# VHH binders against Tetrahedral aminopeptidase 4: the designs that were tried, part 1

Scores and structures below are computed, not measured.

Target 1, 336 residues: Tetrahedral aminopeptidase 4, of Pyrococcus horikoshii (o58468)
Amino acid sequence: MERIVKILREILEIPSPTGYTKEVMSYLEKFLKENEVNFYYTNKGALIAGNHPKPELVVIAHVDTLGAMVKEILPDGHLAFSRIGGLVLPTFEGEYCTIITRKGKKFRGTLLLRNPSAHVNREVGKKERKEENMYIRLDELVEKREDTEKLGIRPGDFIAFDPKFEYVNGFVKSHFLDDKASVAAILDLIIDMKDELEKYPVAFFFSPYEEVGHGGSAGYPPTTKELLVVDMGVVGEGVSGKETAVSIAAKDTTGPYDYDMTNRLIELAEENNIPYVVDVFPYYGSDGSAALRAGWDFRVALIGPGVHASHGMERTHVKGLLATKELIRAYIKWKG
Below, numbering starts at 1 at the first letter of every chain, in headers, positions and changes, except where a header shows other numbers; antibody chains are not in Kabat numbers.
F, E and O are the ipSAE of ESMFold2-Fast, ESMFold2 and OpenDDE, as the mean of both directions, binder to target and target to binder. V2 is 0.75 times the mean of E and O plus 0.25 times the DockQ between their complexes.
Where letters were taken out, [cut] stands.
The coordinates of atoms that the task and the answers printed are left out; those that the model quotes come from them. Centres of patches stay.

## First folded at step 4 (VHH)

Design e01 (from a08 with L102W W104Y; framework vhh_nb_b201)
Fold by ESMFold2-Fast, scan of step 4:
Structure e01 (fold): chain B 336 residues (1-336), chain A 120 residues (1-120)
Amino acid sequence: as target 1 above (336 residues)
Amino acid sequence: QVQLQESGGGLVQAGGSLRLSCAASGFIFSKYAMGWYRQAPGKEREFVATITRGGSTYYADSVKGRFTISRDNAKNTVYLQMNSLKPEDTAVYYCATYHSGWYYTPSDYWGQGTQVTVSS
């Protein structure tokens, strides 16, 4: 197993639904300390890392994932929920999850259709999958609301779905490759470059609120001029993305990315023989979108590994992870 | 316990030179970046210079070409050589180390400061 994949697996195993990122930040903090990289936290809890005192380039990736929150304890003691981010419910049906209380106690459960037994519900195969039709079945002996209240579970508690990581023939399958794949690429690159990071005017920004649209809104070093967003590329009909390549986005839903930065990324990929595609995303926003909407005067570009079945049961390839890492490296070195 | 102790300040005439020293203890000096800041009466504390663990140096525009920062890892000391001093350089000079933040985001670990006064 390549080191980039090992790092990715470790991060995926740590739950980090948007709003609950302290555990994954603790992993990153330990990683940075062990690799002798300076860091600090912003007021919103983003982690900024690097060894150059005047960073002009910020490389941003997000640690937060799609998830859910307990909305209501149902009369039978099981849980109604509210989604966090654009989680595609049909792709998470039957997934195991962890309910995390505000005091840190953890419980197990499963996302299911309400009344899920085929022998009493003829609509199991036909019913639309939406929040009102689904629930979390709690793995505790509960029969009424009061039973679950006694466990300490209440509305507002987080629900984190199991990532279901598997590494087969170079393919990485897991929930939350968006965007932990990009985080892993950055961390693997930091190991490669740690002794020379101080030579390049770069900082890394680990964002905790991307999936709800405001991770990129604040917290940048005062010297920042360019933002390189590292987030998934898209694999599917009508887009160019490949799991074995880095995607360079020319445009997403919020408009074109910076012309000069995008062309430089393409040129660097060609000069360094990095597998790449150039893409236009029809339904896509990022921390870069958030930064621009918040009024930051940055040049912004976006790259990332091609991910299949985004926001559901995702897949990429180690070749796309490595291509992403190498393009970030090439851009950082070009800036120096 | 981290300790930073500045020395070498004093009164000097315009055009003169001073060398500040900062002796560090309580941490592995060679693993940290070191910097100098200054605070003039009635003004905010401002960045002067920094030196990374690898020896790369960066300066505020107001001092570039006149001041030189250096370090001696064997002595756990960082230095600031100040040449062509101007009355505008009058300030208390502080030594700082960077554990978890960059030079523009000050560390919690500061020295006590050393006064530099430049007469016209």
Scores: ipSAE 0.005, ipTM 0.434, lowest interface PAE 10.1, mean pLDDT 89

Design e03 (from a08 with L102M; framework vhh_nb_b201)
Fold by ESMFold2-Fast, scan of step 4:
Structure e03 (fold): chain B 336 residues (1-336), chain A 120 residues (1-120)
Amino acid sequence: as target 1 above (336 residues)
Amino acid sequence: QVQLQESGGGLVQAGGSLRLSCAASGFIFSKYAMGWYRQAPGKEREFVATITRGGSTYYADSVKGRFTISRDNAKNTVYLQMNSLKPEDTAVYYCATYHSGMYWTPSDYWGQGTQVTVSS
């Protein structure tokens, strides 16, 4: 297994639904220490890493994932929930999950349609999958609300879904490739470049609030001029993304990315024979979108590995992960 | 017990040169980035130059091409060679070390400063 895939598997196994990112940040902190990369935390808990004292380029990827939160304990002791981020409910039906209490206790469960037994509910195959029609079935002997309260579960507790990682024939399948795939590409690149990072005016920004739209809103080094967002490319009808290539986004829902920065990325991909596509995303926002909306005077561009079935049961390819890593490398080196 | 001690400041005519030195003790000098800052009367302390562990150098736009930062790990000393000095370079110059390597993060240790005065 390629080192980039091994790193990806390790970070996927650590739950990090938006708002609960301390465990994944601990992994990143240990990784950075082992590779002699300096880092600090922003007030919101973003982790900024780099060995250059005056970074002009920030490379940003997000560690937080889609997930849910306990909304209420139902009369039978099982759980109603509220989604965190744009989680596509039908694609998570039947997934196992971990309920994480505010004291750190963990319980197991499954996301299901309410009244899910086919033998007593003829609507199981027809019912719309939405929050009010679904629940978390708790893997505990509970029969009433008070039973679950005694376990210490309450509204506000996090729900993290299992990633279901598989690596086969170069394909990586998992929930949360958006955006742990990009994080893995950056970490793998740091190993390659650790002895020379101080030569380049770059910092890496690991964002904890992207999936709820404000991860990119604050915390940048004061010397920042350019933001390179590393987030998934899209594979599907009407877009050019490929799992085996890095996507370079020219535009998303919030408008065009920086013209000069985007052209430089295309030129570098061509010069270095990196498999790439140029794309226009119809329903897409990122930490770059958040930065621009917050009024940051940055040039912003976005690249990332092509991901199929985004926000559900996702897939990419090791070739797309490596293409993304190499384009980040080329852009950083061009800045030196 | 970390100590940073600047020297080499003084009075010089416009167009002249000065070389500042900062002697460091109490830490493993070769493992830290080192920098120079300055503060003129009535102004905030501003970045001047930095040198990383590996010897890469970075300068404020106002001094680029005129100032050169260097280090001698055997002597635990960082230097700032200041050429083509201008009256606007008049300031107290401070040596600093970077725990994180990032000049915008608070420096854990500062020197006491050395006065540089450039007359017209």
Scores: ipSAE 0.000, ipTM 0.349, lowest interface PAE 10.6, mean pLDDT 89

Design e04 (from a08 with L102W W104L; framework vhh_nb_b201)
Fold by ESMFold2-Fast, scan of step 4:
Structure e04 (fold): chain B 336 residues (1-336), chain A 120 residues (1-120)
Amino acid sequence: as target 1 above (336 residues)
Amino acid sequence: QVQLQESGGGLVQAGGSLRLSCAASGFIFSKYAMGWYRQAPGKEREFVATITRGGSTYYADSVKGRFTISRDNAKNTVYLQMNSLKPEDTAVYYCATYHSGWYLTPSDYWGQGTQVTVSS
């Protein structure tokens, strides 16, 4: 297994639904210490890393994932929930999950349609999947609300879905490749560049609130001029993304990315024979969008590995992960 | 416990030179960036120079070409060689290490400071 894929698997195994990112940040902190990279936390818990004292380029990727939160204990002891981020419910139906209490105790469960038995419900195949008609079935002997309360589960507890990682013929399949794939590419690059990072005016920003739209809103080093967002490319109808290439986004729903940065990324990909595509995303926002909306005077561009079935059961390829890593490297080195 | 101890300050005439030293203890010196800052009465603490763990050096525009920062990892010491001193260089000079931040962000680990006075 390639080192980039091994790192990715390790990060995917650590639950990090938005609001619950301390465990994944602990992994990153240990990784940075082992590779002799300076870091600090912002007030919101973003992790900033780098060895140059005057970074002008920030490379940002997010560690938080889609997930859910316990909303209500139902009369039978099982759980109603509220989604965290744009989780596509039908693509998570039947998935196993972990309920994490505020005291750190963990319980197992499954996301299901209410009344899910086909033999007593003729609508199982036709009913629209919405929060109000789904639930989390607890793997505990509960019959009433009080039983579940005794376990210590309450509203506000996190629900993290299993990533279901598999590596087959170069394909990586897992929930949460958005955006742990980009984090893994950055970490693998840090190993490659650790002895020379101080030469380049770059810092890495590991964002904990992207999936709810404000990860990129604050916390940048004072010398920041450019933001390179590393987030998934899109594979599907009407877009050019490929799992085996890095996507360079020219535009998303919040408007065009910086013209000069985007052209430089294309030029560097061509000069270095990096597999790439240029894309226009119809339904897409990022930490870069959040930064611009918050009033930061940055030039912003976005790249990332092509991901199929985004916000559901996702897939990419090791070639796309490596292409993404190499384009980040080329851009950092071009900065001087 | 992190300890930083500055020395080498004093009174010097404009155009003169001084070399400041900062002896460090309580951490693995070779793993941390080191910096010099200064504070004149009634002003905020200002960045002067930094040296990374790998030896790369960066200077404030006001001192570039006149000051040189260096380090001796065997002695756990960072130096600031100050040449062509000007009256506006008069300040208390502080040594700092970057345990959890950048040279432009506040550090929790500061020395006591050493006074540099440059006469007209």
Scores: ipSAE 0.000, ipTM 0.348, lowest interface PAE 11.3, mean pLDDT 89

Design e05 (from a08 with L102W W104F; framework vhh_nb_b201)
Fold by ESMFold2-Fast, scan of step 4:
Structure e05 (fold): chain B 336 residues (1-336), chain A 120 residues (1-120)
Amino acid sequence: as target 1 above (336 residues)
Amino acid sequence: QVQLQESGGGLVQAGGSLRLSCAASGFIFSKYAMGWYRQAPGKEREFVATITRGGSTYYADSVKGRFTISRDNAKNTVYLQMNSLKPEDTAVYYCATYHSGWYFTPSDYWGQGTQVTVSS
């Protein structure tokens, strides 16, 4: 298995629904210490890493994932929930999950339609999948609300879904490739560049709030001039994205990315023979759009590996991960 | 058990020179960046200079051209050569190492400080 895929598998297995990112940040801290990269936390809990004292380029990727939170303990002891981010409920039905209490105790469960047995519910195939029609079935012997309260589960506890990682014929299948695939590309690049990282005016920003729209809103080093967002490319009808290439976004829902920065990325991909596509995303926002809305005077561009079935059971390819890593490298070296 | 010990401070006339030394122990010195900060009475601790593990040097604008940071990995020591000293340079000077901090973000690993006083 390629090193980039090994790193990706490790971070995918660590739950990090938006608001619960300390565990994945602990993995990143250990990784950075082992590779002799300096880091610090912002007040919002973003992790900034780099060995240059005056970074002008920030490379940002997000560690937080879609997930849910316990909303209510139902009369039978099982759980009603509230989604965190734009989680597409039908694509997570039947998925196993971990309920994480505020004291750190973990419980297992499954996301299901209410009254899910086909033999007593003729509507199981027709019912619209909405929060109010679904629940988390808890893998504990509970029959009433008080049973679950005694376990220490309460409203406000996090629910993290299993990633279901598989690596086959170069394809990587998992929930949460958006955006852990980009994080893995950055981490793999740090290993490659650790002995020269101090030569380039770059810092890496690991964002904890992208999936709820404000990860990129604050915390940048004061010398920052450019933001390179590394987030998934889109694969599907009407877009150019490929799992085997890096996507360079010219525009998303919030408008065009920086003209000069985007053109430089295209030129670097061509000069270095990196597989790439240029794309226009119809329904897409990023930490870059959050930074711009917050009033940061940055040039912003976005690249990332092509991901199929985004916000559901996703897939990419190791070739797209490596293409993304190489384009980040080329841009960093060009800025030196 | 990171330990940093500064020396070389003192009283000097404007236009004079001082060389500060910082002896480091308890970590693999050659693997970490080293820096100098200073703090005047009633002011926040401010960045002065840093030297990376690879030997690249960076300075605050107020000291650029007058101060030189260097390191001796065989002696586990970092130096700050201060020339053309001004009364505004009067401060307690602290040695630091950047294990998990940024050059403008304080690390837990600080020396005790050494006083530099520049008379007009």
Scores: ipSAE 0.012, ipTM 0.425, lowest interface PAE 9.0, mean pLDDT 89

Design e06 (from a08 with L102I; framework vhh_nb_b201)
Fold by ESMFold2-Fast, scan of step 4:
Structure e06 (fold): chain B 336 residues (1-336), chain A 120 residues (1-120)
Amino acid sequence: as target 1 above (336 residues)
Amino acid sequence: QVQLQESGGGLVQAGGSLRLSCAASGFIFSKYAMGWYRQAPGKEREFVATITRGGSTYYADSVKGRFTISRDNAKNTVYLQMNSLKPEDTAVYYCATYHSGIYWTPSDYWGQGTQVTVSS
């Protein structure tokens, strides 16, 4: 298994639904210490890492994932929930999950349609999947609300879905490749560049609130001039993305990315024979969008590995992960 | 708790040299980046040089080739060797440390400063 895939597997297994990112940040902190990279936390909990005293380029990827939160304990003791981020409910139906209490206790469960038994409900195949008609079935002996309250489960507890990681014939399948795939590419690159990282005016920003739209809104080093967002490319109808290549986004829903920065990324991909596509995303925002909306005077560009079935049961390829890593490397070296 | 004490400042003629020292106490010195800043009369405090935990050095453009920063972890001391001094180098020089190891992060730990005066 390629080292980039091994790192990806490790971070995917650590639950990090938006708002619950301390466990994954602890992994990153240990990783950075072992590779002698300096870091600090912002007030919102973003982790900023780098060895150059005057970073002008920030490379940003997000550690937070889609997930849910306990909304209500139902009369039978099972759980109503509220989604965190744009989680596509039909693609998570039947998934196993972990309920994480505020005291750190963990419980197992499954996301299901309410009254899911086909033999007593003729609508199981037809009913629209909405929060109101789904629930989390707890793997505990509960019959009433008070049973679940005694376990210590309460509204506000996090629900993290299993990633279901699999690596087959170069394909990586998992929930939350958006955006842990990009985080893994950055971490793998840090190992490659650790002894020379201080030569380049770059810092890395591991964002904890992207999936709810404000991860990129604050906390940048004061010398920042450019933001390179590393987030998934899109594979599907009407877009150019490929799982085996890095996507370079020219535009998303919030408008075009920086012209000169985007052209430099294309030129570097061509000069270094990195598999790439140039794309325009119809329904897409990022930490770069959040930074610009918050008033940061940055040049912003976005790249990332092509991901199929985004926000559901995702897939990419190790070739796309490596292409993404190499394009980040090329851009950092060009800035030196 | 953290204390930084500068020494080695003084009056020197243009073209001369001075070596500043900063003795550190109250923290594990080898885990911190160290820096030198200066403040000339009527100006803001400006960056001069930094040395990372790993020994990598960075300089302001105005001092590149003339100043050298170094550290001795056994003595908990950081040094600034200043050569080819110019009247424009006249300032109070401050030693600083960075908890994160990154010099652009806020640091409340400065020494009291040492005056360097370069006569024309």
Scores: ipSAE 0.000, ipTM 0.294, lowest interface PAE 11.7, mean pLDDT 88

Design e07 (from a08 with H99R; framework vhh_nb_b201)
Fold by ESMFold2-Fast, scan of step 4:
Structure e07 (fold): chain B 336 residues (1-336), chain A 120 residues (1-120)
Amino acid sequence: as target 1 above (336 residues)
Amino acid sequence: QVQLQESGGGLVQAGGSLRLSCAASGFIFSKYAMGWYRQAPGKEREFVATITRGGSTYYADSVKGRFTISRDNAKNTVYLQMNSLKPEDTAVYYCATYRSGLYWTPSDYWGQGTQVTVSS
C-alpha cells in the first residue's frame, strides 16, 4: 500500500463530522510535530501549518465530514437525527455509526428507514429516504426514552458514520474521500518536502467547517495572496473528471476560478506529465467560495482527485491521489 | 526549559548603532527560526526581523536596509545589528523562537527584553 493511502486510511477512521474535529486535528498535530512543521490553531479551530515566515500561497483542504446529530430520543429509545451538511441519505442507509456524547462516551448504531422490516412494511422499497422517514437504531437494550437518557445520550450529540474503507486494485473506496483524500495528499507531500518547506512561501490550512459553508471565512496568514483549494474533482455525466487524474476546476456554482492561476496549473501539469482534466462543476462550492464571500482579496483556484459518487459511497484511485499531490508540489515550487 | 536572554540595549544618539544579542538554551537551536520583536510604550508588540533555520532573513518595512539579523549556531545566539537608528526605534526589544519561522504566530518562548532608547 502506498504511503498516501496508508495516511488516508488512518484519517478516515477518525470521526470528524462538522463541529467535532478535535480528534482528527490531534492526529494532524502529531503528524506535523513528527515532520517538524510548525502550526497554530485559529479561533474557530482551523489548523494552519508551515515553515515559511511570509507565506503568499495558502493550500487549503477540509478535515470535516458529512454526518448527523441526535435531534430527538424517540418513544422506543431510538434516535431521530438532523443531517450535518449535504449527506445523501439513501447512500448511507444501512451504515453503521458512532453516537458521540458531549462527555465523549461512544455508542454504536445503524441508519435505517423507520419500520424497516419488509414483512410488516410494504413501502420499504418505495418510501423516500428523508430525515422524517429514517432513524438511528441504537445498539443498546432500550425500550423507552428514559432508557436512552440514562445512557447519557441527548439531543445535540454527534453521529459519525463508518467510512467503510477498502483499497483494491488501486481503487480507494470510502465515505469521506471528500475531503480526506486531499488532506492525505497534502500530508504525504509534507513528508516529501519537509526539509525544504521553509524556502517556499506556502502555508497549509486544514479547515474544520467546509461542509456547512464557512470553513474558509477567516484565519489566513496576513501575507496571503493566493488560495489553492484542494477538494474533490467530480466524476459523472456532464463533467470531465477521472478517478485516475487531478481535476483542475475552471468554474463552479460561484463563478470562474482565477484565470492566471488556473492556466498556470494546466501548464505545470503538462510540463510535468501529470494526468489532469479541466472541468466545470455545475453544483459545487468550496472553502474558496467562502473566502471570497467573506471579502478576502485572494486569487483562488481549485484542484483535487476525481471522486465518483460524491457525498455518498465514494471512490477514487491512487493515481488521482498522486497526481493531485504532484500538482500541489509543482505549484509550490513554481511560486519559489 | 527554553530560556532566551537579550543583551546589548542602551541609550544611543540618532544615527548611531547598537548590536543586540539573544543567548538561547534548552532546545536544539539550529532547528529553530529566531526573531526579534519590539514594543514601545502604549503600543502592541510588533515584528522587527526573523532568520529561518536555513539562514533566510525577513524584515519589517520600517527597518529594512538599516537592521541586519544573523545567527551563530555554534554559540546558540541570534543577533540584531541596528544601524542608522531613529527616535522611532525606541522600544523594548524581545527575542523569540519559532520551530517553523511563522513570525505572525509567536511562540510562548520570549526573552525578558532589552531597552533601546534613541535620543533625538
Scores: ipSAE 0.005, ipTM 0.335, lowest interface PAE 10.2, mean pLDDT 89

Design e08 (from a08 with T105S S107Y; framework vhh_nb_b201)
Fold by ESMFold2-Fast, scan of step 4:
Structure e08 (fold): chain B 336 residues (1-336), chain A 120 residues (1-120)
Amino acid sequence: as target 1 above (336 residues)
Amino acid sequence: QVQLQESGGGLVQAGGSLRLSCAASGFIFSKYAMGWYRQAPGKEREFVATITRGGSTYYADSVKGRFTISRDNAKNTVYLQMNSLKPEDTAVYYCATYHSGLYWSPYDYWGQGTQVTVSS
């Protein structure tokens, strides 16, 4: 297994639904210390890393994932929930999950349609999958609300879905490749560049609030001029993305990315024989979109590995992960 | 436990030179970036120079070409060689170490400072 895939597996197994990123940040701290990269936290909990005293380029990827939160303990002791981010409920039905209490205790469960037994519910195949119609079935002997309260579960506790990682024939299948795939590419690159990182005016920004739209809104080093967003490319009808290539986004829902920065990325991909596609995303926002909306005067571009079935049961390929890593490398070195 | 102690300040005439030293103790010196800042009366603390753990050096534009930062890991000491001193260089000079290693972030530890006075 490629080192980039091993890193990806490790971070995928750490739950990090938006608002609960402490565990994944702890992994990143340990990783950065072992690779002798300096870091600090912003007030909102973003992790900023780099060894150059005057970074002009920030490379940003997000560690937070889609998830849910306990909304209510139902009369039978099982759980109603509220989604965190744009989680596509039908694609998570039947998924196992971990309920994480605010004291750190963990419980197991499953996302299901309410009244899910086919023999007593003729609507099980027809009912719309939305929060009001679904619940988390808790894997504990509970029969009433008080039973669950005694376990220490309450509204506000996080729900993290299992990633279901599999690596087969070069394909990586997992929930949360958006955006842990990009984080893994950056971390693998840091290992490659650790002895020379101080020579390039770059900092890395690990964002904890992208999936709820404000991760990129603040916290940048004061010398920042350019933001390179590393977030998934899209694979599907009407887009160019491929799992085996890095996507370079020319435009998303919020408009075009910086013309010169985007052209430089294309030129660097061509010069270095990196598999790439240029794409236009119809329904897409990023930490870069958040930064621009917040009024940051940055040049912004976005690249990332092609991901199929985004916001659901996702897939990419190690070739796309490596292509993404190499394009980040090429851009950093060009900025030196 | 962590301690930074500056020395080498004093009174010097314009065009002269001084070498500041900062002796560090209580941490693994070779693992930390070291910096120099200065503060003139009534002004904010200003960046002067930094040296990374790997030996790369960076300077404020106002001192570039005149000041040189260096480190001796065997002696746990960072130096600031100040040449062609000007009256506007008059300030208290502070040694600092960054746990994060990044001068755009807050420093972890500061020394007590050493006064440099340049007569016109």
Scores: ipSAE 0.009, ipTM 0.356, lowest interface PAE 8.9, mean pLDDT 89

Design e12 (from a08 with Y103E; framework vhh_nb_b201)
Fold by ESMFold2-Fast, scan of step 4:
Structure e12 (fold): chain B 336 residues (1-336), chain A 120 residues (1-120)
Amino acid sequence: as target 1 above (336 residues)
Amino acid sequence: QVQLQESGGGLVQAGGSLRLSCAASGFIFSKYAMGWYRQAPGKEREFVATITRGGSTYYADSVKGRFTISRDNAKNTVYLQMNSLKPEDTAVYYCATYHSGLEWTPSDYWGQGTQVTVSS
């Protein structure tokens, strides 16, 4: 498989539900060291990387994923949970997960409807899936709350769902392509450009809080003037997105993206024969939205690989990943 | 443990020259960008010059054409050659590494500083 897909697989295998991003940041840190790229952490734990002392362009992608947190240990020892981000419960039913304690111990489990056995519950096929009627079944011998407490599991422990990565005929299927696909594109680009990054006034921002709406709210280098958000494009009815192309967003729920910056991205895609679409997203926000709401005086644009079935069992194509990488490259080089 | 040690400061007449040196230890010098900053009495610390790992240089507008930053990776040293000095250049000059940083100011590590005084 292509190097971009290998990087993506490695990142997907590391759990990073919003609030639990240190493991994935450790991977990025090692990657940056091996590629001789300077980096530092912001106070909120965002990772900023690059080799230019006065970055004017920040390229931002988020490492955090949808997930859950232990809310309550139920009387039988299994777990009630609270969602982290806009996780679509029906698309995660039957998924395996890892419960991560605050001391770092890991346990396995499954997201299920409460009373899930069809032979004693005639509603199993009809019941609406909500937090209140679902639970995490622990793969441990527990019969009461105290059994689970003895394992060291507590309310506040993280729950990370298995990504279920598969690479078939150029298609990449996995949970959490939003936004690990964009992170992989940036990392693959860093390998290509590592010896010349110092020539361009660019920094990369790996955001840990996008899925809860405040990843882009702070931490930018003081010289920042433009924000290029790399986040998924959308594939579906009423939008133009394709898994085999990079999407350039002209508008999302928060309004139009910067006119000149968006036009430059379109021009660069055409000049470099990069497969692209221009799109208008009806229900979409990003770290760019967060930056603007926080009062940053930035020009903002958004691009990303087309993703099908967003916030559920997602799919994209290696052609869309490569198109995204090449458009980021073209924009960075244009800024030089 | 990162350490930066400046030298070469002193008193000089307007129009004169000085060469500052900064000896670095505790990290792989050749892999990091290096910079010079200065702080005049009663003012905030300001950027002067940087040199990237590959040798590309960047200067504050106030010093362009007068100051030259350079590095010697074999000696783990960064230099600032200051020509045509003005009284306004009077400040404590600090060496800094972009050990992890991309900002106008360095992230983690500063030297102790070296005083440059330019008489009118």
Scores: ipSAE 0.000, ipTM 0.263, lowest interface PAE 14.0, mean pLDDT 88

